VHH binders against EKC/KEOPS complex subunit cgi121 (cgi121). Designs and how they scored, part 11

Target 1, 174 residues: EKC/KEOPS complex subunit cgi121 (cgi121), of Schizosaccharomyces pombe (q9p7j3)
Amino acid sequence: MILPLFPETQVHVFVYENVSNCAAIHEQLISQNPIYDYAFLDAATILYKKQVYSAIIRALEDRRDEQMKTKTIHSEVILSLSPKTEISSAFRQFSMTKKSKNIVVVKIDSKLTEEEEFERLDKLVEGNRVEFSDEELQKLIDFKVLKKNYKLDPSTLENPLASILSSIALRGYS

## First folded at step 2 (VHH)

Design qa9 (from q49 with F104W; framework vhh_6qgx_2)
Fold by ESMFold2-Fast, scan of step 2:
Structure qa9 (fold): chain B 174 residues (1-174), chain A 124 residues (1-124)
Amino acid sequence: as target 1 above (174 residues)
Amino acid sequence: QVQLVESGGGLVQAGGSLRLSCAASGLTFSEYAMAWFRRAPGKEREFVAAISYSGGNTFYTDSVKGRFTISRDHAKNTVSLQMNSLRPEDTAVYYCAADYESLWGTWSPEYDYWGQGTRVTVSA
């Protein structure tokens, strides 16, 4: 996908269910293995495609404005999903854990096509790829996790998208 | 209740060695990354070394690479820091820290749990 405000930035998003090797992937991420330079998100935290895109746009804006708080654009995407600016808190809330079962993987600045990134990720991720769609994401979400991460109350339950997007856009101002 | 208890600090001459140990209780030790931080007099807390929850990966700040070795023992729920070729600038209070699933183990001061610290003094 190409974003209108960032037309030269290639973005790919993949969704995997029933992943059996999250602990191994997590160990590689801690060691900063460059082969694993992606944003690995726990699908339990993602409800909408727009949620992921909003975090990507915020991260790209922070990179453009030289305001990144993390060392990589992929880490900045993870931070950007959080309404807070504490890096460790954001990672615990949104990043894949060793116990995760379903994940969302984001690649920015890819030199590869979507199909080539899928071939590469298929070798790293032991799971089943599903479509990046609101329908598929809604099968993988944990609403208790979502409500906790964005502090959703009964007044926002009927329109969680607007609340989530506002939280991402206003990160660091509350 | 989670507790991290450090031991092994003391006074040592430059060029000497010390082994620090940290005993963890109240947590599932094998699920936590463990780290050592230090705070020298008049300075801010800084990262020293970290070890992943599996023990498969270790990380060090540049000033201690080749001199310090971090290790863990899952049977004893301990993490250790072997400090060799000690220098006066290594003088600090050393803190044990534990962090569940942190991808920021080597950079973040936001570890879940901290010990009370053990003092290391290296004389010239």
Scores: ipSAE 0.006, ipTM 0.296, lowest interface PAE 10.0, mean pLDDT 84

Design qc1 (from q2 with S31Y; framework vhh_6qgx_2)
Fold by ESMFold2-Fast, scan of step 2:
Structure qc1 (fold): chain B 174 residues (1-174), chain A 123 residues (1-123)
Amino acid sequence: as target 1 above (174 residues)
Amino acid sequence: QVQLVESGGGLVQAGGSLRLSCAASGRTFSYYAMAWFRRAPGKEREFVAAISWSGGSTFYTDSVKGRFTISRDHAKNTVSLQMNSLRPEDTAVYYCAAGLFPYSTDEADYDYWGQGTRVTVSA
């Protein structure tokens, strides 16, 4: 996919439901296996495509400006989903866990085509790939988790998009 | 598996320094994030500092930033907490913890704990 603000950057986003090997993937992430250099997000935390795109754009801005707070662009995407600049909070809120069932996977700066990344990820992830769409994401979201992560109240919960995007865009500003 | 043993606790005067060490055993230690927590008398356990499995990133609670430094030595399987400019309110039992989740401030995210080492800071 092409981001208007970063047209030279290759970005791929994949969604998997009913994943049975999250514990094994988590182990590979801890061991820093370079094959697993992706942002693995818990789909329970993601409601909109624009939520993921906004986090990617923020991470790319931080990389461009040499202000990344984490070691990799993929971990910076995870941080950028959080409304705060606290690394520990962001990873707890948005990262895949051993007990996750549905995941969103982000790849930045891939040397592969989207189809080739699908082939690679399908070998790593034991689950069913679904379309990266608002419709599919809405089937996987946990509204209690979303509400807590973005501090949504009843007035914003009926249409949370603007609040979520504002939180991501203004992350870390006082 | 990981086993943790703390050392270095003791009595020091306010303004002094103390270095805590945590010795870890087990083949997988290098893949764990390490943290220090403390519990003051009559209080709940609170987060102090954490270091990533690579040692490239550290995180501190606000009350100790600039005074405490966490570091690790992969060859020796140790994590250390250098405590400078100690204050009476730093008096607590200090616990070393290991977990797979990076930078967590929650006890529940740490799978392995040491027995604790007591630090007393006199006025």
Scores: ipSAE 0.000, ipTM 0.115, lowest interface PAE 17.2, mean pLDDT 82

Design qc10 (from q2 with S52T; framework vhh_6qgx_2)
Fold by ESMFold2-Fast, scan of step 2:
Structure qc10 (fold): chain B 174 residues (1-174), chain A 123 residues (1-123)
Amino acid sequence: as target 1 above (174 residues)
Amino acid sequence: QVQLVESGGGLVQAGGSLRLSCAASGRTFSSYAMAWFRRAPGKEREFVAAITWSGGSTFYTDSVKGRFTISRDHAKNTVSLQMNSLRPEDTAVYYCAAGLFPYSTDEADYDYWGQGTRVTVSA
């Protein structure tokens, strides 16, 4: 996917359900294995495609402006999902864990096509690919996790899109 | 809670310039994107340009790239559209819009709209 605001930046987003090797992936991320240079998110935290794209846009704006707070664009995406600028908190809230079952994987600056990235990721992730769509994400979300991460009231939980996007887009500015 | 008021429209000769301004009141920070749309005689409303309020990233429709420049001023709480090298086909009512998703060209993704300002470009 090419974002209109960043037409030179190649972006791919993948969704896997029923992942059995999250503990192994997590160990590779801790060891900073360059093969695993992706943003690995817990799908329990992601409700909308626009949520992921808003975090990507924010991260790309911060990179353009030389204001990144983390070492990589992928870690900046994870930070950008959080309503706060505290790195450790953002990773606890949104990153996959050893116990995750469903994951969302983001790749920025890929030199590969989407299908080539799928072939690469299928070797790393032991799970079932599903479409990156609001319908599929809504099957994997944990609303208790979403409410806690974005501090949503029960009334806004019925239609939280605007609150989520505002939290991402206006982090550290409002 | 966002109210938008456009100004700067008028009559101009082909090849001329106009600057449109949109004054925003209320919770401008709840709007991630500010955009300009236009409705030409006999046509549907179409996307022209957008800017993210915080980062200032811009996106234009192909027909205005290189001729129009969108900008924002945080201190004045305004978004502006500088229109250069105007053509008769740029004749339209221009609308300011605010929404949370900066790469949408769909009207449905913009929650707040101004009333419009008329631009007429004579041959």
Scores: ipSAE 0.006, ipTM 0.416, lowest interface PAE 9.1, mean pLDDT 84

Design qc11 (from q2 with S52R; framework vhh_6qgx_2)
Fold by ESMFold2-Fast, scan of step 2:
Structure qc11 (fold): chain B 174 residues (1-174), chain A 123 residues (1-123)
Amino acid sequence: as target 1 above (174 residues)
Amino acid sequence: QVQLVESGGGLVQAGGSLRLSCAASGRTFSSYAMAWFRRAPGKEREFVAAIRWSGGSTFYTDSVKGRFTISRDHAKNTVSLQMNSLRPEDTAVYYCAAGLFPYSTDEADYDYWGQGTRVTVSA
């Protein structure tokens, strides 16, 4: 997948449900195993494709402008989902945990095709891949988590897209 | 709510310059990405340039990189497009657009549009 405004950057996004080895993946992430250099997100926090793309675009902008606050582009994607520029809070809010069941996986700067990345991830993730679509994401979201992470009013929960995108776009400028 | 009004279009000779301005009204303007699109006769709208709310990041289509500069004035609620080294192929109606999805090149992701300002570049 190629973003029109970053055509030199290859981006792949995968969604897995019923993942049984999140604890093992989490251990590899904290040990900084380079094989696991992806952004592993808890699907309970993601409602829309545009939410993920907005965070990716923000992270790529910050890398381009030499303003990244984290050490990798993948950790910058996780930070960029948060309405605040506090790294530890963003990771607590959006990262996969040992207890996660459904995950969204982002790969940036892949030299592999989407099919080749899928084959690679199929060896790392013990779960069922589903389509990266708003329909599938809405089956996996936890609205209590979403409300807390973006500080949504009950009245906006029925149509939260604008509030979520505004929170991502205005991170660090409020 | 956002309302957009463009100005600055006109007729210019090849190699010349024009500055387009877009005046925006509405309290939610600061939450929006701003972009310029253009439409040449017989063609679909195409992306030209975009700027994020912070003003720290700008994006351009390849055909205008190095020639056009997008800028934003938050105090005046305006976005501008400085067009230098104009070419006949730049002839189009130029549209100011505002949307919540940052840096989309898809016109469907922009919720508010100006009426357009015509730019004609003669050979």
Scores: ipSAE 0.012, ipTM 0.392, lowest interface PAE 8.9, mean pLDDT 84

Design qc12 (from q2 with W53F; framework vhh_6qgx_2)
Fold by ESMFold2-Fast, scan of step 2:
Structure qc12 (fold): chain B 174 residues (1-174), chain A 123 residues (1-123)
Amino acid sequence: as target 1 above (174 residues)
Amino acid sequence: QVQLVESGGGLVQAGGSLRLSCAASGRTFSSYAMAWFRRAPGKEREFVAAISFSGGSTFYTDSVKGRFTISRDHAKNTVSLQMNSLRPEDTAVYYCAAGLFPYSTDEADYDYWGQGTRVTVSA
């Protein structure tokens, strides 16, 4: 996918359900294995495609403006999902853990086509690919986690899209 | 939920300038990305410019790059389009639009639309 504001940047987003090897993937991420240079998110925290795209756009804005707070564009995506600027908190809230069962994987600046990335990721992730769509994401979300991460009240939880997107976009805005 | 009202349209000579404003009212305006679209007589509606929710990112169609500037004032809930070096080809009805997905050039991604303000550029 190419975003109009960043036409030179290629973006791919993948969703896997029923992943059985999250502990193994987590160990590879801790060891900084370059084969795993992706943003691995816990699908329990993602409700909308627009949520992921908004975090990607924010991360790309920070890279363009030389204001990234993390080491890679993929870690900047994870930070950008958080309504706060504290790095360790954002990773704790949104990153895949050893106990994760469903994941969302983001690749930015891929040298491969979308299908080639799918083939590569299918070898790393022991789970079932599903479509990156609001319908599939809504099957995997944990509303208790979402409410806590974005501090949603009961009335906002009925239709949280605007609140989530403003939390991402307004991170650090006075 | 969100109401948009455009102003600032009018008649101007080629090479002149005009500033369009869009005033937004209603809940959650601050959560929306904003855009300007235009429709010339006998043509379909086309994208002109967009600004992200934060105001930190803007995107323009090629024909207006360097001539038009979109800006946002969160305190006043307004979006403006400063149009410089106007050409007869810029003659159109200009529409303000609001949507939850930022940076889109597709009118389908915008949920709320103003009534439009007419801009006529004479030779």
Scores: ipSAE 0.021, ipTM 0.465, lowest interface PAE 7.2, mean pLDDT 85

Design qc13 (from q2 with W53Y; framework vhh_6qgx_2)
Fold by ESMFold2-Fast, scan of step 2:
Structure qc13 (fold): chain B 174 residues (1-174), chain A 123 residues (1-123)
Amino acid sequence: as target 1 above (174 residues)
Amino acid sequence: QVQLVESGGGLVQAGGSLRLSCAASGRTFSSYAMAWFRRAPGKEREFVAAISYSGGSTFYTDSVKGRFTISRDHAKNTVSLQMNSLRPEDTAVYYCAAGLFPYSTDEADYDYWGQGTRVTVSA
């Protein structure tokens, strides 16, 4: 995907279900292995494509403005999903864990083609790739997790998109 | 109950300037991207310009880039479009829109719309 505001920035988003090696991936992320330079999100926390793209846009704006709070653009995407600026909390809420089963993987500024990223990720992730679509994401979401992360009440949960996007946009301004 | 109200439209000669304003009421739009769209007689509505929720990022359609400037004032809950070096092909009804997905050029991504203000540019 090319974002109108950032037309020079390559963005790839991949979704994997039934991932069996999340513990191994998590160990590589802790060791900061450069091969794993992606944002690995728990799919239980992602309901919409626009949720992911809004966090990406926020992270890219923060990088452009030299306002990043984390060391990499990928960690900034994870932070940007959170309605608060607390880094440790954001990672606990949205980043994949050893116990994750379905993941969303974001790559920004790839030096590889989409096909090459696909080949590489398929070697790193032991799971089934599915389409990055609202339909597929809605099969993987955990609404209890979503409610906690964005502080949604039952009335808001019927149409949570506006609240989620507003929370991402207003992070650090309120 | 929310409302976007455009103002500043009118008649100008080619090469002239106009400043359009959009005032929002009923709620604040600080988390919203704001955009201007236009519809010329006999044509579909098209994207003109957008500004991010923070006001720090802007995007323009190629035909107005360098001539139009979008800006916003969060305290006044307004968005403005400064239109310079106007051309007859800029003649249209201009609409203010608000949406939560930043920098979209697709009108389907905008939830709130104004009634429009008419701009006529004479040769």
Scores: ipSAE 0.093, ipTM 0.554, lowest interface PAE 6.2, mean pLDDT 86

Design qc15 (from q2 with S54Y; framework vhh_6qgx_2)
Fold by ESMFold2-Fast, scan of step 2:
Structure qc15 (fold): chain B 174 residues (1-174), chain A 123 residues (1-123)
Amino acid sequence: as target 1 above (174 residues)
Amino acid sequence: QVQLVESGGGLVQAGGSLRLSCAASGRTFSSYAMAWFRRAPGKEREFVAAISWYGGSTFYTDSVKGRFTISRDHAKNTVSLQMNSLRPEDTAVYYCAAGLFPYSTDEADYDYWGQGTRVTVSA
C-alpha cells in the first residue's frame, strides 16, 4: 500500500491463519536474524486495517522526527500499537508468541514488490495466506485480548475503533 | 464531542490568497486527524487536504499541491488552510472535518464536520 502521508515508503501487510511454526519464527526474532526483519503481530490483537495503518504512520513520523524508541522501524510499529510507552509491555501485548496461531506481518521499506514479499514470506511462514481486510481480521481477533490491551469497557467495546485509534495517536501525551 | 467552526472564506481574484481557519473544541481533539473538503457548485464533496495528529504529516489532492498548505496549532486547537495562487476552479464551499484515522480521502472516515465557509475566485 502507498500511504499518502509517506508516498516514498513502501508498505506491505500480510495475514496468515493456522500458522504451525510460530515457535521457530519466534526463535529467529530473538536471534535478530535479518531475514526476519518484519513486524510479526499476533492477529488476536488486530481488529481493523486502520489500527495497523495508524501504528505504521505513528512509527514513520517518529522515524522522520528522529524520535524512535526502538532499534528498527518494525519494532517501532509494534510499540506504536500500544497505548503505553513501555517497550516490553507493547511487545508482550502485540507481538507474535510461540503459541500464536494467526499472525499479521508488516514490511516497511521493502525494495521488493508485494508478490516477491509473498514468495519470501511463504518460505518463512507455514500457514495459509488470507486477505488483509477488516472481514478477515474480524475472524481472527480475540476480543478478550483486545479489551485488555486497550482498556475497553462495555460502552466502547461495541465500537472500539475510536478508542483504539485515539490510544495510538495519544501515546506519550496522555 | 467535537465541534468545528470554519472562518476566512470570501471573494478573491484569481492569483490571490485566502487563509481558512477551523476552530475545534473537545478534550481529545488533539488525537484527531483534520481535513479540508470542498463542494463546488453542482458537484459532490471532494477531498482537498489532510493533516495527521501526531507528527503533522500532510497530504494534498494533486490539483492543490504546491498551492495550498494545511497546518495545525495544538495549543489553540485550530487547523488552517493557506490557499495561494487561487484559480476560478477553486470556487467552492470549504468544509473542515475531523476523524481518528491519521489520514483519509474518504468522507466516511470523518465523523465531525463544520458548517462550511464559501470561497469565490473571480477570473
Scores: ipSAE 0.100, ipTM 0.545, lowest interface PAE 6.3, mean pLDDT 86

Design qc16 (from q2 with S54T; framework vhh_6qgx_2)
Fold by ESMFold2-Fast, scan of step 2:
Structure qc16 (fold): chain B 174 residues (1-174), chain A 123 residues (1-123)
Amino acid sequence: as target 1 above (174 residues)
Amino acid sequence: QVQLVESGGGLVQAGGSLRLSCAASGRTFSSYAMAWFRRAPGKEREFVAAISWTGGSTFYTDSVKGRFTISRDHAKNTVSLQMNSLRPEDTAVYYCAAGLFPYSTDEADYDYWGQGTRVTVSA
């Protein structure tokens, strides 16, 4: 996808369901293996395409403004999904874990096409790729996790998209 | 009750300048992207310019790029459109809009709209 605010930045987002090797992937991420330089998100935390794109835009703005709090643009995407500015908390809330079953994978600054990234990820992820769409994401979301991560109450559930996007935009403000 | 109120429209000669302002009341829009759209007589509403929720990113339609500048003041809860080197083809009603998705040029992604301010550029 091309982001009008960052047209020079290549962005690819992939969704995998029924992933059987999350523990192996998690180990590679902890060891900081550069082959795994992607944002690996637990699909249980993602409800909308706009949620992911908002976090990407926020991370790209922070990189442009030299305000990144993490070492990589991909870790900054994970941080940007959280309404808090605490890094370890954001990773616990949104990152894929060894117990995850469905994941969303973000690649920024790819030197490869979407098809080439898919071929590369197919070697790393043992799962079934599905379309990055609101329809597919809605099948994978865990609403209890979503409510906890964004502190949603019954009134905000009437428009969860607006509440989620506001939380991402206002991270660190009250 | 939420309102966006535009001001600054008027009649100007080609080559002239106008500054449009949009004041928001009823709530703050610090988490909202702000945009300007316009509708010329007999045409559909079209995107003009947008500014992100941080104010750090701006996006313009090609026909106004280099001539128009969008800016925002979070403390005053306002967004402005500085229009320079105006052309007769810029004649339109200009609308202020607020939405949560800053890369959108689609009207449907904006939740709040002003009533519009009229700009007429004479040949």
Scores: ipSAE 0.013, ipTM 0.454, lowest interface PAE 7.4, mean pLDDT 85

Design qc17 (from q2 with G56D; framework vhh_6qgx_2)
Fold by ESMFold2-Fast, scan of step 2:
Structure qc17 (fold): chain B 174 residues (1-174), chain A 123 residues (1-123)
Amino acid sequence: as target 1 above (174 residues)
Amino acid sequence: QVQLVESGGGLVQAGGSLRLSCAASGRTFSSYAMAWFRRAPGKEREFVAAISWSGDSTFYTDSVKGRFTISRDHAKNTVSLQMNSLRPEDTAVYYCAAGLFPYSTDEADYDYWGQGTRVTVSA
């Protein structure tokens, strides 16, 4: 994806299914190992490519404006997926956990190509790579989790994308 | 639902200026990215400029960079396009569009459209 507002920012998004080492990855994230400087998301929370890109753009805007609430751009992506600005709740809602089985991984400021990042991530993630596509994401989503995270009513299920993107965009705006 | 109404089009001579405005009504549009597209007679619609939901980020097609400025006023629910140094090639119907995915140049990413306002730039 090209980000016209951030033309110098390299962005890569990866999807892994049937990951067997989420507990090990989670321990590395808690220890703040710089090798794991990515946003590791639970795929159960992601329905659309546009959902991920909207959070990335919001995080990049917050960084540009010196309004980041977290210490890294990758943590800011996780926060930006949440309709609220509370950091702890955003991480509970969207981050990979020790029990996650499918994950979405975001890398910002990469100097590597998408394929080179795949080679790096294949050393860290014990799972099957799949295409970052709406089709593949829809196989991994948990609609109960999605409805809870974005507080979706039955009436908004007719267009969940619009509701999700509005929630991301309206963080900090009334 | 969001309804968009454009105004400010007209006839202007090359080198002149026009300011287009787009008024949004029907619901809060603060979560929407806003864009201007244009269509010359017999041509397909093309992207002109976009502004983020916050108003802090803008993107322009190369042919208008430095000449056009997009801005928004959240209090008035309006988006404006200031067009300077107009060229005959800028002659088109200009459309205001709103979409939840920011900064897209693809018209398919915009869910709400105005009726258009005509801009004619004479030689």
Scores: ipSAE 0.013, ipTM 0.423, lowest interface PAE 8.3, mean pLDDT 85

Design qc18 (from q2 with G56Y; framework vhh_6qgx_2)
Fold by ESMFold2-Fast, scan of step 2:
Structure qc18 (fold): chain B 174 residues (1-174), chain A 123 residues (1-123)
Amino acid sequence: as target 1 above (174 residues)
Amino acid sequence: QVQLVESGGGLVQAGGSLRLSCAASGRTFSSYAMAWFRRAPGKEREFVAAISWSGYSTFYTDSVKGRFTISRDHAKNTVSLQMNSLRPEDTAVYYCAAGLFPYSTDEADYDYWGQGTRVTVSA
């Protein structure tokens, strides 16, 4: 997907359920294997497509403005999902872990087409690819995790979209 | 309470210029993307231009790109649309809209709307 505000930037988002090799992927990320240069998110933390896109746009704006706080655009996406500018906290809240079962994978600045990235990721991820849609994400979310990460009360939890997007947009400005 | 109020509409001759303003009151809209939509008589509402929450990213529909400029003033809590080289086809009611999703051309992604300001471009 190409974002209208960043037409030069290739963006691909993939969703995998029932992933059996998260521990192996995590080991590759610790080793900084360049083949795994993606943002690997725990799907338990993602409720909406707009949540992911808002974090991507925030990360791209920070890169454009030379205000990135992390070393890569992919780690900046992970940071941008957090309502606070605390790098270690953001990674603990949103990154996949060895125990993750469902993941959301973001690729920015791909040299490959979406189809080629699908082929490549299907070799790295041992799970079932599903559509990147609100419907599929809602099957994978953990509302206890979402509530904790965005500090939602019972009233906002019934319709959390505006609260989540506002938290991402206002990070570091209020 | 959140309110959007447009101003600056009027009658102008083809080739002329007009500046529309949208004032936001109530809460600040620093976290909101702002957009302009328009509706000509007998037609559906269409996207015109959008500006991100930071004010640095803009997006325009092809028919106005190069002629219209959207800008934002965070201190005054306003968004403006500078319209140059106006054409009779630009005749419409122009609406200011605010939403949290910064790259949408879809009306459904905008939570707050102004009442509209009328622009008439004579042949």
Scores: ipSAE 0.012, ipTM 0.407, lowest interface PAE 8.3, mean pLDDT 84

Design qc19 (from q2 with S57R; framework vhh_6qgx_2)
Fold by ESMFold2-Fast, scan of step 2:
Structure qc19 (fold): chain B 174 residues (1-174), chain A 123 residues (1-123)
Amino acid sequence: as target 1 above (174 residues)
Amino acid sequence: QVQLVESGGGLVQAGGSLRLSCAASGRTFSSYAMAWFRRAPGKEREFVAAISWSGGRTFYTDSVKGRFTISRDHAKNTVSLQMNSLRPEDTAVYYCAAGLFPYSTDEADYDYWGQGTRVTVSA
């Protein structure tokens, strides 16, 4: 995928449902295995493609401006999904956990083609790949988690897109 | 870091069975895929079988499918290869390997190797 503000940056996003090896993936992430240099998100927290794109754009802007708060661009994507700038809170709210069942995987600055990343990730993730689309994401979202993460009231929860995107774009601004 | 020690090799008649074991040590053993490779005299190392670090996936080279079974015991940090219906062509030194990919059939993806255990199948 090409981003309007970062046309030179290769971005790939993958969605997996019914993943059986999240505990094992989590152990690899703790061990800092370089093969797992991706942003592994819990799909229960992602409602729209635009939500993921906005977090990616924010992370790339922070990298461009030398304002990253985390050590890697992939960690910065996870942080950028949060309406707050507190790193540990963002990871608890958006990162996949040992108990996750459906995940969204983001790769930035891939040296591989999209097909090569699919082959690589299919070796790492024991689950069913589905299309990265609003339709598929809306089958995997947990609205209770979404409401908590973005502090949505019942009125906003019925049409949350603008609120979510504003939270991501304005993260850290008073 | 993972250290691997193989055992169970020996001499067996064609049609017989043999069980190889690989004992692994190291703090992150559960994070490694495990595999068996073999090398016959004068030949290059060949993939035999692999098991993912979750244990949920197994892979076999075509010549051993249905005859060999790979398994792992997480509590004992042990990987085993049950070899049934052995053939003279299975004669080789068998190596246990560990790698950080959740599974792979490519020896280049394995970082840790045992010293090998010899299996001889007589006609």
Scores: ipSAE 0.000, ipTM 0.170, lowest interface PAE 14.5, mean pLDDT 83

